# Ledger of designs, part 43: VH-VL binders against ADP-ribosylation factor GTPase-activating protein AGD1 (AGD1)

Target 1, 225 residues: ADP-ribosylation factor GTPase-activating protein AGD1 (AGD1), of Arabidopsis thaliana (Mouse-ear cress) (q9fit8r1to225)
Amino acid sequence: MHFAKLDDSPMFRQQMQSMEESAELLRLRCLRFYKGCRKYTEGLGEGYDADIGFVNALESFGGGHNDPVCVAFGGPVMTKFTIALREIGTYKEVLRSQVEHMLSDRLLQFVNGDVHEVKEARKRFDKATITYDQAREKYLSLRKSTRLDVAATIEEDLHSARTTFEQARFHLVSALSNAESKKRFEFLEAVSGTMDAHLRFFKQGYELLHQMEPFINQVLAYAHQ
Short names: E, the ipSAE of ESMFold2; O, the ipSAE of OpenDDE; V2, 0.75 times the mean of E and O plus 0.25 times the DockQ between their complexes.

## First folded at step 19 (VH-VL; framework fv_recaticimab)

Design r134 (from r127 with heavy chain D31N; at its last read DockQ between E and O 0.34; V2 from the best seeds 0.57)
Fold by OpenDDE, last read:
Structure r134 (fold): chain C 225 residues (1-225), chain A 122 residues (1-122), chain B 112 residues (1-112)
Amino acid sequence: as target 1 above (225 residues)
Amino acid sequence: QVQLVQSGAEVKKPGASVKVSCKASGYKFTNYYMHWVRQAPGQGLEWMGYINPDSGDTNYHQNFKDRVTMTRDTSISTAYMELSRLRSDDTAVYYCARVPWYYDSHGWFDPWGQGTTVTVSS
Amino acid sequence: DIVMSQSPSSLSASVGDRVTITCKSSQSVLFSYNNKNYLAWYQQKPGKSPKLLIYWASTRESGVPDRFSGSGSGTDFTLTISSLQPEDFATYYCQQYYNYWTFGQGTKLEIK
């Protein structure tokens, strides 16, 4: 939704309100999504720790490079495997970081920044509206018998109130426009970037383990003899 | 007494331009928006746009945006509406009207000028 | 654009009659903030400029006779002349000023 025209009208004000409601709904969605993202990134971190724990355990089981038992269990291949797993762990950390940066941070920025600005702008606008309405009523209450100096002051006050009102209105419009722009483009970029990050993660892991495939097959063949 | 007095009837050829004036009196000219409305013979009323006499800001209906120019001279409390590239279907009575809502862009029209007949004929 | 539709397009009546003209807007012209209907009624006599009768849907302009009244809210509005006088034969227009300005097609009130 965009503002086709910026003239102050009841329709325009209703449109602003509608956009604000939409922004609020989006805020709530963002918060829920953020929670999911946090849980995911935490899981990735825990997964990384578990992976390292497993690698350490496996290395301990294999013993040293000169351990006969290690050799019997395919020592060189095991070593390659543990190295590969550690490397994959680094990929996982990169993924975690990317998700945090591309999604979590942006969601928070939208909620705590963009939508927050809309709310603050609304408060200012509401205050200015009340002041403007009061000034208008006072002006409309003027009588022909009213002193000229008093009438002039009231008119000046009305003009001042309008100016403030318009400034507040445009500020709110700007804040809403900014929020809307992010809704349309920024989140798409964030999500698409996240998808790409996942693709890269799995490709890198696959390629690394795929290089070990001949050795794995060799060891398997030996074990089944 | 609040009055809007418009310029006299105009006869123009297709493709020409016409400029109609509206002189305001009896109130502070810059406190009210000046609107323009036209009425083709035997037809209804069509809003064309308005000008803020104080700032000079204008807002035109999309149907006229490329052909209409609204201006004002605050020194003589006069608003002007110029319509260019005239066509036969521009034949109408053109009215200026004040919005009696103080410093608002929305409101009713009161009073109206007496109207200016513009005839476009080949 | 908000479309204003009047009914009837023309009406014949006699002096003393009660006359009702209806106006319907394509969308609500009620502003929730101030609870006002942004609707006006005008009277236009042949060769004359429109004259304001009613604003805010139901408020009579100063100098307008009491026999004229406006009612309605949201999308449906009515102009009523309680007892038609000879000077009331004219064309009547409703107008919304909720979103820019649009007029009904007019209702011509003629003598029967």
Scores: ipSAE 0.691, ipTM 0.856, lowest interface PAE 0.7, mean pLDDT 93
Fold by ESMFold2, fold request of step 21:
Structure r134 (fold): chain C 225 residues (1-225), chain A 122 residues (1-122), chain B 112 residues (1-112)
Amino acid sequence: as target 1 above (225 residues)
Amino acid sequence: QVQLVQSGAEVKKPGASVKVSCKASGYKFTNYYMHWVRQAPGQGLEWMGYINPDSGDTNYHQNFKDRVTMTRDTSISTAYMELSRLRSDDTAVYYCARVPWYYDSHGWFDPWGQGTTVTVSS
Amino acid sequence: DIVMSQSPSSLSASVGDRVTITCKSSQSVLFSYNNKNYLAWYQQKPGKSPKLLIYWASTRESGVPDRFSGSGSGTDFTLTISSLQPEDFATYYCQQYYNYWTFGQGTKLEIK
């Protein structure tokens, strides 16, 4: 949905209102999505905290290299396991940060920033429109007998009101165009980037665990003794 | 006295072009949109398009978009409408008309020019 | 385009009569933002250009006699001449300026 004509008209104003209504509907959907994203990233953070807690407990249970419990658990292999678990935790934190930056922050900017700017631009436009229409009415009713200094004042007020109106109109158009761009391009990019972040997270996890497979088998074989 | 004075009657052959002038006086030419409207003999009024004399921007009705050109010369407060590839059904009286609502294309028309009769005959 | 339909197409009346001409648009010409109906009425005598009577549906142009009045909103509009004068025999057009500019087909008012 883009502006095809920029000249002011009833149809242009209806187009602006339609875009404002679309932006408000999207704001509500973005707010719900943002709340879901916050819950998800909080879960990743809690998962990271749990991972670190699990690794700390495992390290404490095993003790040092010379600890009899550590030797019974296959010592050096278990050390590789705890190191791997810590790395997986760092991958989760990277994922959490990427989701927050790529998606959550963009959703919040749309809700609190971009749509707010549209509403403020609309308020300025409405005030400028009232002033301009009042100046136009005075100019329309100007009599041929009107004093030259009064006519000059009416014409200067008209010029000033038009300048303010056109500035407010183009500011509103700019705010609406920005919101429409977010609707089409930025959210698609943000979701796609979030999917790529998940792909990289699982790929890194797989590659790490794949390298650990011989050590995993050693622990399982050792435990069967 | 606000006036729009148009050029005189024209007789043209099919396929030719006509350029009608409309000289404005008694007001600031660049403050108001200028429209062109035609009226075939015994028929109603048909809007053709407008020009913003300040910017030169135009908007044409779809029926005329590929045949009409509207221009102006602000130094002599004159608007022009040129219609090309004339057909016999282009025979009409052509009017210029001002929108007296400051700098808005969407308004009523006051005043109208006196009209220019264009006759297209073989 | 918004189609403007006038009725009647012609009307015969006597001096002193009250006459009403109607104009219907295919879409609303009321712009709710400014609460104005984008409709005008014109009078045209043979061989002459149209003359503005009414704009914003109900506002008389300066110099137009007060026997002319416009009313209506949205899609339905009327022009009323309260006491017909000899100079009022002409063709009358309504016109919308909301989305493009379209005219009714005209109502010819003749002396009975």
Scores: ipSAE 0.627, ipTM 0.844, lowest interface PAE 1.4, mean pLDDT 89
ESMFold2, look of step 19: ipSAE 0.550; ipTM 0.816
ESMFold2 (binder alone), look of step 19: mean pLDDT 94; pTM 0.949
OpenDDE, look of step 19: ipSAE 0.656; ipTM 0.838
ESMFold2, look of step 20: ipSAE 0.607; ipTM 0.841
ESMFold2 (binder alone), look of step 20: mean pLDDT 94; pTM 0.949
OpenDDE, look of step 20: ipSAE 0.359; ipTM 0.724
ESMFold2, fold request of step 21: ipSAE 0.589, 0.556; ipTM 0.813, 0.791
ESMFold2 (binder alone), fold request of step 21: mean pLDDT 94, 94, 94; pTM 0.950, 0.949, 0.950
OpenDDE, fold request of step 21: ipSAE 0.611, 0.619, 0.633; ipTM 0.820, 0.820, 0.826
ESMFold2, last read: ipSAE 0.608, 0.576, 0.607; ipTM 0.831, 0.805, 0.830
ESMFold2 (binder alone), last read: mean pLDDT 94, 94, 94; pTM 0.949, 0.949, 0.951
OpenDDE, last read: ipSAE 0.625, 0.545; ipTM 0.825, 0.786

Design r135 (from r126 with light chain Y31F; at its last look DockQ between E and O 0.40; V2 from the best seeds 0.00; counts 0 for: pae E 3.3 > 2)
Fold by ESMFold2, look of step 19:
Structure r135 (fold): chain C 225 residues (1-225), chain A 122 residues (1-122), chain B 112 residues (1-112)
Amino acid sequence: as target 1 above (225 residues)
Amino acid sequence: QVQLVQSGAEVKKPGASVKVSCKASGYKFTDYYMHWVRQAPGQGLEWMGYINPDSGGTNYHQNFKDRVTMTRDTSISTAYMELSRLRSDDTAVYYCARVPWYYDSHGWFDPWGQGTTVTVSS
Amino acid sequence: DIVMSQSPSSLSASVGDRVTITCKSSQSVLFSYNNKNYLAWYQQKPGKSPKLLIYWASTRESGVPDRFSGSGSGTDFTLTISSLQPEDFATYYCQQYYDYWTFGQGTKLEIK
């Protein structure tokens, strides 16, 4: 979206308002997504806690047995299994952190940072516009017979109000341009990064458990006899 | 008194150019946008474009953008409109007009110049 | 691209009459941000340049007689002359300055 012309006009103001409305709609969608993402990462953290509890129970069961036969078949395989489960738990914490960093934090930055700056710039622009319009009306109503010191004050106020208005207009245009430009691609990157994080998590878990397949088969074969 | 005084009537042949001047007085020339409007004989009013006398920035109606040039000389408070490649249907009275709303192109016109008759004939 | 449609194109009236001239725009010229209608009315006498009568749809310019009034909002606007005087016989134009600058085709007010 590009501004067609930069002169302050009804059409220029309508273009800015349209961009602001689009940003607000996206903010609402991002907020809903952020809440879903936070609930998901909370679930991953609870799952990690459960993993650690399960591994601790397995280690306690496998440890403390004094039967050499049970230790020979259960101990080494159980140790490999509990080591693998701890590693998978570590992968899950990495996944949780990656989702939080890549997606949750970026969604929150857009909602709390970028859209907030647009709204504050709009407020400053509105105030500056009112002041400028009021100064223009006072200047328009001056009589040629008005006292020189009163006329000079009104003219000074007019020029000051114009300067403040142009500064506020520039800041609002800049905030809108920044929000549009910076966020056009970041949402896609964040979601794609999250998808890649999930792929890596499952791939690492599969590779680790697959490496254990010979040990699993050996124990199963003995257990049937 | 705020007034706009334009250059005198012109007679031109097709294909020529005309440059109309508009001398402003009674106000700060650079504080207000200047527009140009023409009126063919017995017809209504047609907006051509504007100039910001402070910056020199211009905006032209699409129908004229290829042929019109608007300039100004701030030292003598004078705006200019030059129309090139004249055709017989460019015969009209050409007006300059000020927007009295401080430093805004979008406003009403007050005052108007007295008009400059441009006649394009073989 | 806002088209201004003015009616009637010609009007005959006598001194003392009340006359009404209508101007319609193809889209609203009310800017909601400042709540102003970007519309002006001009009077043009033969051989003369246009003269501003009314801006912001209803604000009379300094020196314009009380008998001239403007009303309307959005797309529909009216210029009213409450009691015609001999000097009021002229052509009247409305103009929008909301998006570009376009004029109505004019209303010629003639002596009956």
Scores: ipSAE 0.407, ipTM 0.750, lowest interface PAE 3.3, mean pLDDT 88
Fold by OpenDDE, look of step 19:
Structure r135 (fold): chain C 225 residues (1-225), chain A 122 residues (1-122), chain B 112 residues (1-112)
Amino acid sequence: as target 1 above (225 residues)
Amino acid sequence: QVQLVQSGAEVKKPGASVKVSCKASGYKFTDYYMHWVRQAPGQGLEWMGYINPDSGGTNYHQNFKDRVTMTRDTSISTAYMELSRLRSDDTAVYYCARVPWYYDSHGWFDPWGQGTTVTVSS
Amino acid sequence: DIVMSQSPSSLSASVGDRVTITCKSSQSVLFSYNNKNYLAWYQQKPGKSPKLLIYWASTRESGVPDRFSGSGSGTDFTLTISSLQPEDFATYYCQQYYDYWTFGQGTKLEIK
């Protein structure tokens, strides 16, 4: 949402508040999603460990390369299979890392960085607003009989307060705009990247196992004799 | 005494441009935004935009954004409004009016200039 | 844009009459932060520029007679002239400055 209107008006302030509320809602969603992502990546890690355990168990079952039992069970094919599974495990670890980096970290950055900045900017803006309002009231209370030096000081204070106010307003608007931009592009990239990571994972795994298909068929044929 | 004195009446052809001036006196020129409002004959008031005399920043109504240019000369406390590509429906009295800077962009108009009649006719 | 609607568009009255003009905004012009209504009333006589009468919906400008009063909040506002004087025959406009500046269509007050 581009601030179509940048003038400091009640409507403008209302729009800022609306954007802040939207950002807060998104923050909450991000937190929930982040928790899910963490569980997923933890599961991938555990899955990897389990996979390695399985491979080790299978290798143990097959025995050594010179084990007659291993040969009888299609040892060479089993070895190829265990090698492939280990490699697939590597792919799983890559996937885990990608999800963590492309998605989980970005979600957390949005929550702890972007939205946090909005909140901090709001605090500064509120403080500056109060100061500016007070300075304005003081200025408006000046009388014709007020000493010139006093009037000048009050006027200077008003200008100073305004400057601070405008700076704070600018920072808040910038923070909000940044958060909005993240909403539109950052998450899309993160999600799409995550999707691609999954696709690559399964493609790599498939291709690797597909290369074994002739050998698997051979072993199956032998087993059915 | 605070006064806004505008330039005299203008008669223009369609497609031409008009530049109206508003000279401020009796107050610090840069302490107030200068707004422009027009009024077609027998019609209501239409806000056109404003200029910050201090920074030169402007904000125009969408209806005039492509045709209006507001400027100022701080040395003579004068604001200018130029409207280009004039049409017959631009025939109106054009007013300048001030708003205090400390109310930013959400204040009332006081005082008003005397108005400048612009007539667009073929 | 906030649309301002005045009622009536015109009215006739006599000197001494109580006159009421209403103005309705398409959305609230009450700012919750300061609890102020961003509404002004102007008087315009023929061939003259508008003159500020009321700001913040109910505050009279300096020099404005006390027979003029503004009331209302949110979306509904009223300008009241308690006892109409000969010099009060004019067109009156409400204006919001909550979101930029827009005016009502005006109310022409004529002599009966």
Scores: ipSAE 0.671, ipTM 0.844, lowest interface PAE 0.8, mean pLDDT 93
ESMFold2 (binder alone), look of step 19: mean pLDDT 94; pTM 0.947

Design r136 (from r127 with heavy chain D104E; at its last look DockQ between E and O 0.50; V2 from the best seeds 0.00; counts 0 for: pae E 3.2 > 2)
Fold by ESMFold2, look of step 19:
Structure r136 (fold): chain C 225 residues (1-225), chain A 122 residues (1-122), chain B 112 residues (1-112)
Amino acid sequence: as target 1 above (225 residues)
Amino acid sequence: QVQLVQSGAEVKKPGASVKVSCKASGYKFTDYYMHWVRQAPGQGLEWMGYINPDSGDTNYHQNFKDRVTMTRDTSISTAYMELSRLRSDDTAVYYCARVPWYYESHGWFDPWGQGTTVTVSS
Amino acid sequence: DIVMSQSPSSLSASVGDRVTITCKSSQSVLFSYNNKNYLAWYQQKPGKSPKLLIYWASTRESGVPDRFSGSGSGTDFTLTISSLQPEDFATYYCQQYYNYWTFGQGTKLEIK
């Protein structure tokens, strides 16, 4: 089994420790960003609730087709306005959902998943290192006079401990590499996707209202009478 | 019992190459890293590089990187160091030395070979 | 490279004297992960290869007389010979193996 062909060294271990510290610093920044993102999406959700409340109030004020107040205020016209306002509110809820999925969930996975895996890999590496060092100390202390069966057991334990150590080292390096990859690429993609979601939101809203412009002008002209 | 026995003295001209051998006995050759160290007359010790006898992987000091080649033959438990483009200031005793810490490049040296005197003169 | 500086470069002492040789590294050779100092001491007699005395800064190699002891941590290290013997005439080197392998310039011990 050939997981990695890297020489272990104090400098290599210092590099791993530096990467762990970098991952922890990024975790703290991601946690703050996640908190801001949650506050933003909650604000969008509250705004959507307010939109629905406004539309409901407008419908209630207008009454219905046959209500004298509704006829005086252009009841069927109010219905067309309230339908459009509900659609705009729906676009806001889609935006909230997209931001949550593309950014908030990614940030949380990094904080709770990827950095957690680094910590677990570090624990396994530390345990494997202790076992390996103990086995190497026993191997170093072997004498010509050591019983053959005792020497064979020490050598077997040494080879097993080395295998476990190298596997644990590879897993720690892999966890650190994954966290570094997220730093470079996945967060840029997530932020860019969030900006695209905002573009689509405003585009849909503009297109809906622009399409209604002749109707809006007709109603405004009537209201001057 | 654990021994490193090196090849005999060499006399070379400037510009030539020298290849020093180091035969290991009394231990499992592939379990331990092998280093090379030199000592100019009346001077201290200078690390040149190492080889992992198991994989063949090497690491050379920057001062020798473009002139030194370290190899091994595991079938005869022998390490080799070849230094090319020799200069008069390459005159030194060349030692092989084992790191006795299992499968570890970063360690102390025990034992050392008896040394190989290389003289570079016109 | 980590530069190793030994002091003194040469010294003379009598049989029975206590001798101290100092070795200073340009940066720490203490690896905090395992709390070990990556520092060794060697003895070299004229015409001979170096002989290991001490590793991990203070661990005496098997067969080395107990009059040899190593101490220190981080950047400052000391080899002490508690009672000099005639066979202790030699040059002594410290060596770090933390980042590459570098040696002190040597301390030549002459017994008067």
Scores: ipSAE 0.562, ipTM 0.810, lowest interface PAE 1.9, mean pLDDT 88
Fold by OpenDDE, look of step 19:
Structure r136 (fold): chain C 225 residues (1-225), chain A 122 residues (1-122), chain B 112 residues (1-112)
Amino acid sequence: as target 1 above (225 residues)
Amino acid sequence: QVQLVQSGAEVKKPGASVKVSCKASGYKFTDYYMHWVRQAPGQGLEWMGYINPDSGDTNYHQNFKDRVTMTRDTSISTAYMELSRLRSDDTAVYYCARVPWYYESHGWFDPWGQGTTVTVSS
Amino acid sequence: DIVMSQSPSSLSASVGDRVTITCKSSQSVLFSYNNKNYLAWYQQKPGKSPKLLIYWASTRESGVPDRFSGSGSGTDFTLTISSLQPEDFATYYCQQYYNYWTFGQGTKLEIK
């Protein structure tokens, strides 16, 4: 949402408020999604551990490279398989890291950074608004009979308050615009990147195991003799 | 006494440009936004835009955005409104009016200039 | 844009009459922050510039006779002249300044 004009008006303020509400709603969604992402990445880590456990168990069953029994029933192929599984495990760790970095961290940054900045900017804006309103009222209460030095001071205060108000307004608008931009681009990139990470994970795993297909078939053929 | 005095009547041909002036007196020129409003014969009032005399920032109504230019000379407390590519339906009385800067875009007009009649005819 | 609609477009009345002009806005011009209605009334005589009568919907400008009063809130507003004087025959406009500036089409008050 683009602010066509930054002049202070009721409509402008309403627009800001609307954007803030939208940001807050998105914050809540991000928090929920973040929790899901954390659980997922934890699961990937646990899965990796389980995978390694399986590989170790399989290697133990094989008795190592020099076990005649293992060699007799396809030991070399099993070794290739365990090596492949370990490699796939590394891919899983990469996936976990990518999800954490590309998605979870970004979600958290939006919640704790971008939206937080909006809230802080709002507080400052509200304070500045009150001060500016008070200064304006004082200025409007000036009479022709008011001492020149007093009038000058009141006018200076009004200008000072205005400057502070304008700065606060600018910061709030900037924070809101930043949050909006994240909504449009950052999350899209994060999600799409995560999708790509998954695709790569499965592609790499598939390709690695596919290379073993002839050996697997060989072992299967032998087993059915 | 606060006064806004505008330039005299103008007669222009279609396609020409007109520049109307509004000289302010009796107050600090930079403390008020200067707005421009026009009124076609027998018609209502149409807001055209405003200028902040202090910063020079302008805001134009969408209907005039491509044809209107508002400027000011602070040294002589004078605001200018130039309307280009004139057409017959631009025939109107053009008014300047002030709004305090501390109200920005949400204030009323007081006072008004006396108006400048612009006639566009072939 | 906020559209301002006045009623009636024209009105004939006599000196001494009570006159009421209505203005409706397409959306509320009441700002919740300060609880003010961003509405003004202007008087325009033939060949003259508009003159401010009322601002914030109900506040009379200095020098405006007390026979002029503004009322209303939100979307519905009224200008009332309690006892019409000869100098009051003119066109009256409502204006919102809640979101930029738009005017009603005007109400021409003529002598009966």
Scores: ipSAE 0.596, ipTM 0.810, lowest interface PAE 1.0, mean pLDDT 93
ESMFold2 (binder alone), look of step 19: mean pLDDT 94; pTM 0.952
ESMFold2, look of step 20: ipSAE 0.400; ipTM 0.735
ESMFold2 (binder alone), look of step 20: mean pLDDT 94; pTM 0.953
OpenDDE, look of step 20: ipSAE 0.562; ipTM 0.792

